# VH-VL binders against Polycystin-1-like protein 3 (PKD1L3): the designs that were tried, part 30

Target 1, 163 residues: Polycystin-1-like protein 3 (PKD1L3), of Homo sapiens (Human) (q7z443r523to685)
Amino acid sequence: TSLNMSTHQLTITVNVTSLEKSLIVSIDPDSPLLMTLYLGFQYQPNCTHFHLNITLPKDKVWQKDEEYTWVLNPEHLQHGIGTYYITAVLSERQEGAQQTPSLVSVITAVTQCYYWEIHNQTWSSAGCQVGPQSTILRTQCLCNHLTFFASDFFVVPRTVNVE
Short names: E, the ipSAE of ESMFold2; O, the ipSAE of OpenDDE; V2, 0.75 times the mean of E and O plus 0.25 times the DockQ between their complexes.

## First folded at step 21 (VH-VL; framework fv_levilimab)

Design s2 (from m1 with heavy chain W103L; at its last look DockQ between E and O 0.76; V2 from the best seeds 0.67)
Fold by OpenDDE, look of step 21:
Structure s2 (fold): chain C 163 residues (1-163), chain A 122 residues (1-122), chain B 111 residues (1-111)
Amino acid sequence: as target 1 above (163 residues)
Amino acid sequence: QVQLVQSGGGLVQPGGSLRLSCAASGFTFSRYYMDWVRQAPGKGLEWVSGIYYGGSTYYGDSVKGRFTISRDNAKNTVYLQLNSLRAEDTAMYYCARDYDYVLGSYRPFDYWGQGTLVTVSS
Amino acid sequence: DIQLTQSPSSVSVSVGERVTIDCKSSQSVLYSSKNYLNWYQQKPGQAPQLLIYKASTRESGVPDRFSGSGSGTDFTLTISSLQAEDAAVYYCQQYYSYPYTFGQGTKLEIK
């Protein structure tokens, strides 16, 4: 989904149904933009009221597809199952310089890392975490053991409001 | 007008050190990533290092652990500290403006410095 | 690391002729419909000059005879009608992933 960002902020609504999976938020602008994302649970966050925030593009990345990706692990989503809100606010440094609307693509997905537990004959996520370099294209799995790994990936429907 | 003016460099013995500077003007320096690219005599271009706005740095494999890129936004200057120099480091070093992370167009390396020659020889 | 291979390494062409230079990457440099691939021109004794960015967008001030095409792993720089002043070395460069990398260069000479 593409958005025409004509205002100074946008809001993403995500319904989280599992506390065992990581949420991946990708905000891909048509051109580079400096923005801050704020996370809220059951409320719309802002710059003064939020659970967590991040500035995009990321300070350090391996590839370009990581620049505008926010990985929220279960510990970031421990507030419970329900509706999470993400408010993206453009930097004030842009307010004087950016007068033209920017095209922004927003994708949300959930993922987890799994390994085959031989003894139980089942897939397990124990000891594994989705890494911060994960994107909508690839999952980085950080595990404290060495086994055969796999991941699931699901696009989560979301609502985006431009304010 | 956008300008990148380089200084430093020169002749140095193996194991020696040099510090290169690149002074920027004509644009909002703090909004841009900056990079260094080198070219050995008669050879092609090689990316050396880059620096993000947040201070994160990147290096080519050939210079990791020996070179350090830094920036001073107050002085509109990017630096490259060259330590433990080798003969293979002999090259023309260019600073280049990367893209604007605030309001850019993914248009890197649109302006280059005039180059600084580094010669490593015993 | 992403390796870029240009072809040919050198070419001699007469004025007015069409010239094509290819650049192949070891992996895709495409993301979200953007190709993170640039083309540069370097004349003797000068710093490189940006010609094309995002694979196909011509830099301001660059003559219309220069164009870039391709996507993913295969890219081409085209000079539709070669001029005498186009004698130079041309480089492709990817900035999709670190480290950034350049092709080995293509030397274009005028017959």
Scores: ipSAE 0.741, ipTM 0.886, lowest interface PAE 0.8, mean pLDDT 91
Fold by ESMFold2, look of step 21:
Structure s2 (fold): chain C 163 residues (1-163), chain A 122 residues (1-122), chain B 111 residues (1-111)
Amino acid sequence: as target 1 above (163 residues)
Amino acid sequence: QVQLVQSGGGLVQPGGSLRLSCAASGFTFSRYYMDWVRQAPGKGLEWVSGIYYGGSTYYGDSVKGRFTISRDNAKNTVYLQLNSLRAEDTAMYYCARDYDYVLGSYRPFDYWGQGTLVTVSS
Amino acid sequence: DIQLTQSPSSVSVSVGERVTIDCKSSQSVLYSSKNYLNWYQQKPGQAPQLLIYKASTRESGVPDRFSGSGSGTDFTLTISSLQAEDAAVYYCQQYYSYPYTFGQGTKLEIK
């Protein structure tokens, strides 16, 4: 899952098949890199045309697995079921640094929080949401009640293109 | 060449305050995370505080609420404001360069300042 | 918090001998094929100096006799063919999660 990345942009294509699950996008570079990600539904976004953006590495993280992780909740994905594009734009590098390729590892996954509803003896998602500190290693579940909870996690297909 | 030049230490009574400075040169300061690490006399190293390029600050449990880290990218300087000082804060304080998120590698604390002694005694 | 425990706390060894220093982490510091663990050398009266980063990569200018190994929770610094100038205190340090933490240090003395 590792790809070369340079001062050109990187495009990630992901098919979203559920309006209830959150999308986890992890871009983990071999070297620390500053980048901006842009989200588009059924089009390739850029810096002037996008639904949502984020700058990575994130501020206000506590562990290294959080730095290059974008959590896209159902509210961010309500444009529809279908193909989402993520354009990653790497900041310009200093001269000399451009002679060494920078490898990034891209993982996309979906996850959803569940709790055990005692009276019905079944799993439910009501009142639970995937939190912003979620990563490919763990799902943060934010629930409006104190019960036993769990999450699922599925790595999903994606394509990655380098310009 | 990379240099971290520290200043601002000294002798202070308990409850007092000091401001430590660390002036950087020889690298693009604004692209680096910066940290403070201290060492009490005869003791090991303790991470004290860090500041991200984006402005988020982090503190060790022993100093949270009393110390404040800040940076001035125009002056290439990181600061540590030490308030409500206690005897156990007596230490050599080092500033250290964390890694560069644009051109760097995952190798924090590759350069250290010379150290600034803070002594808290009546 | 991730606790790092070094062993031994001190060691006295002759020039030319091999020394190993262990560092045990209370939690894994491995993510995405990188171990977020460093080794530092601190000579008396000096600031610490980076020796090894990412568990096993030598910093520029560090002699070949220094090597780092291990992954996840168990790490080792090895000094082959000890030299007199290697007398120092050695620290491991994790930078996987805040707060960053150091091992308690290992004092290396020359007999």
Scores: ipSAE 0.540, ipTM 0.812, lowest interface PAE 1.7, mean pLDDT 86
ESMFold2 (binder alone), look of step 21: mean pLDDT 93; pTM 0.946

Design s3 (at its last look DockQ between E and O 0.75; V2 from the best seeds 0.56)
Fold by ESMFold2, look of step 21:
Structure s3 (fold): chain C 163 residues (1-163), chain A 121 residues (1-121), chain B 111 residues (1-111)
Amino acid sequence: as target 1 above (163 residues)
Amino acid sequence: QVQLVQSGGGLVQPGGSLRLSCAASGFTFSRYYMDWVRQAPGKGLEWVSGIYYGGSTYYGDSVKGRFTISRDNAKNTVYLQLNSLRAEDTAMYYCARDYDYWGSYRPFDYWGQGTLVTVSS
Amino acid sequence: DIQLTQSPSSVSVSVGERVTIDCKSSQSVLYSSKNYLNWYQQKPGQAPQLLIYKASTRESGVPDRFSGSGSGTDFTLTISSLQAEDAAVYYCQQYYSYPYTFGQGTKLEIK
């Protein structure tokens, strides 16, 4: 759903229940907006205290659905199962006016890449990773081998607070 | 007033090189993406190349590997280096302002005056 | 790559008539309720001028006889009550994915 950003900050709270799946975080504004996201495990992060950050929109995108998508792989989530906080902070504008978007759409989901292991007749994630071009529309799978691939995708519960 | 002033065109032999320049004024150049678009005589518009405010570059299939876009934020200037030129590269070349991440999604709201590149022997 | 196909390629019409130009995209250019598609007008010897952005929003200074509509893959530029000054070539353009692409153009002439 869409949220009105009345300040230059918002916080997303999501509960991570698997250390094997990647977390997809989408924060799409209705107008272009430069922001920095900070990740914290079991605390609200800020610009001086966080586990990981990213600047959105991303550099090196090929489609508009990639611009405001943060892909958090299992190595980024190895702090544990539990509550993760993401604080989104607007960057300062130097053109003489500060402008915030009216609406921001927030979606969180988990996804994982699999391949069909023909010898064991089972799905496996070995040698496959969720890639940085993944979005809420599609999962990029980067594998060390050529086999039949698939992915899952589940929207997960989250809360959003505007500050 | 937003202004894009182009220079650097002319007549060149096949296989030759040129560098096109586009000098910007009237806006905060470093926050904008910039692009090049060309139009062969009597033909339609073709997107050639783009450069992000952070320096990442993108190219159309017909020019990839031969053309290089670059920018100098201190001089408010975007460049297009044209190498290994072919007769099919003959066109009017326009620079255009893309959007920044503080406005609307409306690329190419301002265009340069155009500079002609002619490739012939 | 996203291909844009315009129809018609050329049209000759009288002042005061309504003109419709279609643009069909090979893939959707819609994301997050925004259509990443523009329309441009180009008069002879001039650079293109932005008319419509986000499929349906008129650029500042564009007369309200110009309107854009459509979503996803099918888009239309409409000129109501054509004026003599509207003779030009019209292009649609997508900026959803790289490489950005233009339609082949529609030449509008006054008869």
Scores: ipSAE 0.523, ipTM 0.813, lowest interface PAE 1.8, mean pLDDT 86
Fold by OpenDDE, look of step 21:
Structure s3 (fold): chain C 163 residues (1-163), chain A 121 residues (1-121), chain B 111 residues (1-111)
Amino acid sequence: as target 1 above (163 residues)
Amino acid sequence: QVQLVQSGGGLVQPGGSLRLSCAASGFTFSRYYMDWVRQAPGKGLEWVSGIYYGGSTYYGDSVKGRFTISRDNAKNTVYLQLNSLRAEDTAMYYCARDYDYWGSYRPFDYWGQGTLVTVSS
Amino acid sequence: DIQLTQSPSSVSVSVGERVTIDCKSSQSVLYSSKNYLNWYQQKPGQAPQLLIYKASTRESGVPDRFSGSGSGTDFTLTISSLQAEDAAVYYCQQYYSYPYTFGQGTKLEIK
């Protein structure tokens, strides 16, 4: 889904059905933008009322596709099962600066890291966490053990409101 | 008009240090990433270092642990501190404006005039 | 690290002729329909000049005889009708991931 960023903020609605998986939010602008994302649970957050926030693009990345990706781990989503809201607020632009209209694509997905537990003959996520360098294209798995790893990846339906 | 004016550099012995400066004007400096690129005599271009808008820094493998990039937004200046210099560091060093976090993905659209660093015993 | 390999390393062409320079990357520099690849021109004694960014967008002030094409790992800079002033070294560069890397350069001479 693509949005024309003609307003100063947008809201992403995500229904979280699992507290064991990480939520990946990707906001991909046609041109670079500076924005702050605010997370809320069962309410629309703003700059003064939120559970968590992040400024994009990230201040440290390895690859470009990480710049506008927010990884929310289970510990960030411990408020409960239900609807999470993410409000993205654009930073102020200076007068006379480049102000080209920006198209923004938003993708939300859930993922988790798994390893094959030989004794139980099942996949387990114990001791594994999705890393902050994960994107829509790749999952970074940070585990406290060494074994054969895999990940699942599912695009989560979302609603975007432009305000 | 956008301008990048470099200073520093010169002749130094192996193990020595230099500090390069790049003074920017004609644009909102704080909104741009800045980079350093070098070119050994008669050779190609090599990316050396970059600094993010938030201050995060990146380095080429050949200079990691020896070079330090920094910026002073109040002075519209980016710096490159060169320590533990080697003969292989001999090159023309260029500062370049990277992209604007409010602009287009248009990096390296302006370059400084270059400053020569010569490392020789 | 992403390695860029240009071909040819050098070429001599007459004025008015078509010139193509290729750049191949060791991995894709494409993300979300954007190719993070630039082309530069460097004349003797001068700093490099940006010609093409995002693989195919011509920088302002650059003559329309210059064009960039390609996607993913294969890119091409084309000069449709070579002029005398186009004698220079041309470089491709990726900014998809750190460290940024350049091709080895292509020296273009005029016959």
Scores: ipSAE 0.464, ipTM 0.823, lowest interface PAE 1.1, mean pLDDT 90
ESMFold2 (binder alone), look of step 21: mean pLDDT 92; pTM 0.938

Design s4 (at its last look DockQ between E and O 0.78; V2 from the best seeds 0.72)
Fold by ESMFold2, look of step 21:
Structure s4 (fold): chain C 163 residues (1-163), chain A 121 residues (1-121), chain B 111 residues (1-111)
Amino acid sequence: as target 1 above (163 residues)
Amino acid sequence: QVQLVQSGGGLVQPGGSLRLSCAASGFTFSRYYMDWVRQAPGKGLEWVSGIYYGGSTYYGDSVKGRFTISRDNAKNTVYLQLNSLRAEDTAMYYCARDYDYVGSYRPFDYWGQGTLVTVSS
Amino acid sequence: DIQLTQSPSSVSVSVGERVTIDCKSSQSVLYSSKNYLNWYQQKPGQAPQLLIYKASTRESGVPDRFSGSGSGTDFTLTISSLQAEDAAVYYCQQYYSYPYTFGQGTKLEIK
């Protein structure tokens, strides 16, 4: 999925149906862009009214698939089950008087880390978290114990509005 | 015109230190990631270190813990501090302009002229 | 680390002929429809020069006889009608993942 980002803003809406899974938001441009994302629960956020923000591309990454990926863990989503809005805004320091349109690819997904709990004969997430290096290509699992691990990954519906 | 002018090379004994400089002109330096690449005599290219526009640093395995990259945006200059030098660090060192954070994905479009570092007793 | 392997290691070819240089990556360098792979030319005694970026996009000022192709793990640089000034060492380079890495180089000589 690709969108023309010729304006300085777009808004992504996504329904969160579980507070146990992490939300992965990828907003990957065709050419490098500096942008700020703002998160809102049940309202459209902006630069002065939001729950969380992030600047992309991220600093301190190891692979290109990490640069434009926002990992929102359950603690970041504790506002509730429901509709979350993400407003992506290009930085005001755009180069030049001319500004070429940029294509962006927007993917939203949920993921969770599990381990096999031998005693209960079931999968559990206790002591495991989805890490900040997670992307739409891979889930980083950070666990405080060593056992057999797995993760799930599901692309979820979202809507994208360009202002 | 984009220009990268290097300085600071020379002959140094094993275990010694040296600081390489790369002075940039002709572009908005603070927007660009910058890198160092080296080439031992008669050998291929080896990426050494990189620095993001925001200051995060990256190092190749062979230099990690011994080399430090830094930048001074006010002087349009990137530095490579070489410590604990070894004979295998003997090489031509190039600085290179990586891509900028609002441009296009075309790293290493401009290279400095190179500066020779020789490590011998 | 992503290892890049070039073939051939060297080649000697006559002016006007076609030359193909391959670069194989140990891991995919493709993300979001972009291949994070470049080609460089280094003439004796000079710094390398960018030829191709994103696997297939020619840098400005590079003659159209140079072209890049491939995706994921397999990449090719083609020189369609070799000129004498093309004698050089050619390198592929990935910038998908740190540490960035180069292929070992391909030395191209004129017969």
Scores: ipSAE 0.634, ipTM 0.845, lowest interface PAE 1.2, mean pLDDT 87
Fold by OpenDDE, look of step 21:
Parts: sequence; structure tokens; C-alpha cells
Structure s4 (fold): chain C 163 residues (1-163), chain A 121 residues (1-121), chain B 111 residues (1-111)
Amino acid sequence: as target 1 above (163 residues)
Amino acid sequence: QVQLVQSGGGLVQPGGSLRLSCAASGFTFSRYYMDWVRQAPGKGLEWVSGIYYGGSTYYGDSVKGRFTISRDNAKNTVYLQLNSLRAEDTAMYYCARDYDYVGSYRPFDYWGQGTLVTVSS
Amino acid sequence: DIQLTQSPSSVSVSVGERVTIDCKSSQSVLYSSKNYLNWYQQKPGQAPQLLIYKASTRESGVPDRFSGSGSGTDFTLTISSLQAEDAAVYYCQQYYSYPYTFGQGTKLEIK
């Protein structure tokens, strides 16, 4: 999904139906830009009222697809099942900089890391967490044990509002 | 106009240290990633190090633990501290302007004139 | 690390002829329809100069005879009609992942 941005603020609405999975938010602008994302639960957050925030592009990445990706783990989504709102606020442009990007793609997905539990003959996520380097393209699994791992991936329907 | 002017370098013995500087002008320095690339005599280009707008640093495997990249936005300068130099570090070192994190993905569009580093006993 | 392999390593071509230089990456450098690959020209005694970025976008001031194509892991620099001043070493470079890496270079000579 792509969005033509004509304002300095973008709101993403995501319905979270599981507290055991991580939410991945990917914002892909046509041109590099600086923005701050604010997370809210059952309300639209802003710069003064939010549960969590992050500035993109990330300061430390190893691949380009990580720059504008926000990984929200279950502990970040501890507020409960329901509607989460993410407000993205663009930073002010300096003189000579490009104008507000005309196009921004937003993708939201949920994922989790699993391993095969031999004793129970089932997949388990115990001791595993989705890492911060996860993106829409790949899942980083951080586990406190070594087993055969897998991950699921689901694109979450979302609503994007431009104000 | 955009300019990158390098200084430092020279002849040094193995195990020695040098500090390279790259002074930028003609653009908003703080908005750009900056990198160092080197070229051994008669050889190809090798990426050495890069620095983010937020200060995060990256290094090639061959220089990790020995080289340190830094920047002073107030002075519009990027630095490369070369420690524990080896003969294999002998090269022309270039600073280069990477992309604008609030502009466009247009990396390495300007290069310094190069600084020669010679490591020899 | 992403390895870039150029072909050929060297080539001698007459003025007016078409020249193609290939660059193959060990991993894809494509993300969201953007290829994080550059092409550079380096003449003797000079710093490299950017020719093409994002695999196919020509840098300002670069003659139209230079073009870049390809996606993912396979890229090509093309000089449609070689000029005498095009004698140089050409490099591809990926900036998709750290460490950034260069191809080994292609030396282009004029016959």
C-alpha cells in the first residue's frame, strides 16, 4: 500500500488480535526523510501523549530495509488486544531540502519465531523473540536455546489516515 | 560548490598511528552520511568506514578494532583515526559524501582529493 | 558480505563502439524497487566519479552515452558510443548492506 503524503503527519491504524506476536511496521518513503513514530492504544497518539516512540531512519542498521522498520514486541503491545494507532510526524525540513515526500508506502505485518518442541510434537515460541533487525522481508529470531526454527508472517490489514 | 578537502596522512612505521581529516563545505554537512574508501597502489577500491547522522559507525572487516571514524558537525569535518597500522593499510584514502538522510539516495556523489598513507619500516 | 564480480576485468574497444560491463552480486541489492548499486569511473591519478546510482539513474553531468541497467543481482553499465575520454577503470559498488563493497574493477582501454 502506498500513500501520497501532502501533510506532515500520518496515522496508521492496526488491529492487534494476538499478544504473543510481534508487530512490524514498515514505512518506505520515495526519498529519505526523518520522522518520529508514536504508538497509542485506543487513542491517536501525538508528541506529548504516547506509549512508545521511535525515530526513523534507525541510527544503526546493517541493511537498508531496516532503516524505516519498527518492530513492536509483545512487551510493547502489553496494553491489550485492540486497536493501536501509530502517528508518524515528519521532522522539519532544512532550507534546500526536498519537500515532503509525495509517496510513502506503509506495510504492517505480524510475526513470531517458533521452534519444534519434540516432546509435545508441536511448534512453540517459548524462549524466542522477534529481533529488532526484523523487517517485512526477514524475521530475526532471538532465542535462548538452539533448535530448529521457523517463523510465520502475516500482513495485517490497516487503515491510513492523512491529516 | 560542494568541496571535500582532505589532510593528514604520510609515512608511518608499522604499528604507528595517523589521523585523517576531511573538511566539507558547500552543503549542510550534518545531513549527510560520510564514508572513507581506500585504494592500495595499483589495486581496486575498498570501503573502509562510514558514519551515520546519529553517530553510528561501520567498518570494513580489515580495519575493525584499529580504525575509528568520527565527525564534528560544528567543524564540518569527518575524521579517520588509523591505529596499529600495517603494511597492507598502505593506500590512497578518500573521503566521500554519502546520501542525505532527509534528501535523496544519491550516495558518493562527491569525493575528496585523496590522502596517501604509506606504512613501511 | 556481498561480493561483486565484474566482467570483463579489462577490455580494449575502438572509439564509437558499444561497451558493456557486467556486475554480479552474491546477494540481491534490491529493496522496494530500488537497487542499491552504483557505478563509478576512475581516471588515472583522480578520485572516482559517480556515474550511475540506484543502478540506472545517471548522475548529473554524466553524458547520455552512459547508462545503467539490471536489478537484483545482475547489473550492466553500457557506453553506447565509446569516446576517447572514456578510457578509465570502472567499478560497481553496493550500498545495500554493510560492509559496502566494490567490484574488482574493469579497465577500459581505447584501441
Scores: ipSAE 0.778, ipTM 0.896, lowest interface PAE 0.7, mean pLDDT 92
ESMFold2 (binder alone), look of step 21: mean pLDDT 93; pTM 0.945

Design s5 (from m1 with heavy chain S105T; at its last read DockQ between E and O 0.78; V2 from the best seeds 0.80)
Fold by ESMFold2, fold request of step 26:
Structure s5 (fold): chain C 163 residues (1-163), chain A 122 residues (1-122), chain B 111 residues (1-111)
Amino acid sequence: as target 1 above (163 residues)
Amino acid sequence: QVQLVQSGGGLVQPGGSLRLSCAASGFTFSRYYMDWVRQAPGKGLEWVSGIYYGGSTYYGDSVKGRFTISRDNAKNTVYLQLNSLRAEDTAMYYCARDYDYVWGTYRPFDYWGQGTLVTVSS
Amino acid sequence: DIQLTQSPSSVSVSVGERVTIDCKSSQSVLYSSKNYLNWYQQKPGQAPQLLIYKASTRESGVPDRFSGSGSGTDFTLTISSLQAEDAAVYYCQQYYSYPYTFGQGTKLEIK
């Protein structure tokens, strides 16, 4: 996805089909770019009407794949199965700056953490949560117990609209 | 036009403390991450610390727990507090401009301060 | 931590010749089509100067004889026609993950 010099926002549309999985949203620009993301369920959000927001790049990261990644856990997706909208509002450009187009890579995926419950001989998600360091490259699992862990990961379709 | 002017440094005994300063001009300071890099005599470059726009801080393994980076955007200044100094901390300390996170380019360390020598000797 | 290993450690080369310096990363520094790797030049008594960023993009004012190439874990700095003022220590540096790290340096001398 290309961003022109007049671009001030983009909208990501994604269909959530599970209330148990976390949604990973990656909006990685080819050059550093400050943006604010707004989440809406079944409506296009803006800076005054949204369920949740985040500023990217994140202030606390350990790797570059974390900087432009929004982790939306099931509690953030409590509105239900259906269409979620994410509006990304880009920072204003300085007057007189070089006018170079920028590329943005948008990837959405779902992931869930599991542990092996020895007594039941099965995988469970109880007591495990997808952590904030999760990205499209890896899932961080935070569990309240020490047993065998695993995760799944599925890239999901999305639509991107640029204004 | 971009300038990073360092101050502080000098001779200090093991276990002592010192604060380094780096005053920035010629650019919008609050838009840039800032870092410290050091070079022991006759040795290569070692990244020491970095600070993000929102105040999150990062440290190299060799200085973690002993050094503290901070910034004052009103004074366009980044600081490095050096505590519990050891002989192996003897080095030239450089401040460096990281990249602009608002509308930048991935070009860390395009400008460096002049360097400040820290000597730790008993 | 990502370790960067440069080779050779030093090299002595005549003016006008071609020199290559390699930088090998213990982990990939590629993400979203970007290599988070820079090259710096440091002359005696000076702070380092940025030479190449994002593995292959030349900093403003850097002569065309300098070029960077490679991706992922293997990177090369090339000087296609050496000049006397190119005698320096060259460092690669990754900024993919904290802590940021430098290669150990390659000393380039003129024969």
Scores: ipSAE 0.758, ipTM 0.892, lowest interface PAE 0.7, mean pLDDT 89
Fold by OpenDDE, fold request of step 26:
Structure s5 (fold): chain C 163 residues (1-163), chain A 122 residues (1-122), chain B 111 residues (1-111)
Amino acid sequence: as target 1 above (163 residues)
Amino acid sequence: QVQLVQSGGGLVQPGGSLRLSCAASGFTFSRYYMDWVRQAPGKGLEWVSGIYYGGSTYYGDSVKGRFTISRDNAKNTVYLQLNSLRAEDTAMYYCARDYDYVWGTYRPFDYWGQGTLVTVSS
Amino acid sequence: DIQLTQSPSSVSVSVGERVTIDCKSSQSVLYSSKNYLNWYQQKPGQAPQLLIYKASTRESGVPDRFSGSGSGTDFTLTISSLQAEDAAVYYCQQYYSYPYTFGQGTKLEIK
């Protein structure tokens, strides 16, 4: 879903149903846009009240799809199962910049890395973590062992409110 | 008026070092990524290095470990430190303005410096 | 790394004729409906000049006879009616992934 950003703030609402998976949040603008994201659990966060924050675009990326992607691992979602809110605060427009409001596309997904555990004949995520370079296009798996790896990926419904 | 003015460069022996400078004016320097691109005599363009606003740096494979890009936002200047120079590093070096990451467009390299010639020869 | 291959490497065309230069990327440079590809013109003794950005948007000041098209991995720069001053080397460049890469260039001469 693409939004026409005429305002300087939007809120994303996502229901997290598993604490074993990472949440991928992609807030991709049509044109470069500096923004700060705030994470809240069971409340709408702001610049003064939040559990976690990040500034986008990321200060280190290798591909453009990474610039506006926030990877929230289970450790970042330790607050519990329920509704998470992400407030994105946009930088103020300056003269000489883009003349038209920027379109922003929001995608949320959950993912996890798995390996085949031979002894138990089952897939396990033990010792594996979704890496920070993961995007909606690819999952980076960081594991402390070497075996056969796989990942799942599911788009999660979200609600976006523009304020 | 946007302007990029380069300085430095010259003739150096293999293994030597040079420092290139690119002074920017006419725009909010801190809002832009900056890059260096080089062109060997009679050859094509080669991206050399880029620097983010937060200081993250990127390098072409041919210069990794030898070149260092940096910026001084207070001086509106981007630098390229050339170490362990080789004959194949001989080229015209250009600084170029990348795109505005704050409220810009995906429009990199809209302005270029005048170029600085680096010649590596025994 | 993303490799860009231009075709042709060189071409000689008469004034008034249509010219097309192709650029193929080894990987897609399309993301979220944006193509991270530029076209440049470089004349002898000068720095490159941006012609087209985001594959199809013409840079300010660039004559309307220049146009860019394509998406994903295949791109084309078109000069609808070649002028004498268009003699130059043209480059495509991707900025989707690091390292940034350029095509090998296309030398356009006036016949």
Scores: ipSAE 0.877, ipTM 0.939, lowest interface PAE 0.5, mean pLDDT 94
ESMFold2, look of step 21: ipSAE 0.724; ipTM 0.875
ESMFold2 (binder alone), look of step 21: mean pLDDT 92; pTM 0.946
OpenDDE, look of step 21: ipSAE 0.823; ipTM 0.916
ESMFold2, look of step 22: ipSAE 0.739; ipTM 0.881
ESMFold2 (binder alone), look of step 22: mean pLDDT 92; pTM 0.945
OpenDDE, look of step 22: ipSAE 0.555; ipTM 0.845
ESMFold2, look of step 23: ipSAE 0.709; ipTM 0.867
ESMFold2 (binder alone), look of step 23: mean pLDDT 92; pTM 0.945
OpenDDE, look of step 23: ipSAE 0.842; ipTM 0.926
ESMFold2, fold request of step 26: ipSAE 0.724, 0.734; ipTM 0.873, 0.873
ESMFold2 (binder alone), fold request of step 26: mean pLDDT 92, 92, 92; pTM 0.937, 0.942, 0.941
OpenDDE, fold request of step 26: ipSAE 0.859, 0.845; ipTM 0.935, 0.924
ESMFold2, last read: ipSAE 0.713, 0.744, 0.739; ipTM 0.866, 0.880, 0.879
ESMFold2 (binder alone), last read: mean pLDDT 92, 91, 92; pTM 0.940, 0.938, 0.941
OpenDDE, last read: ipSAE 0.858, 0.867, 0.859; ipTM 0.931, 0.938, 0.931

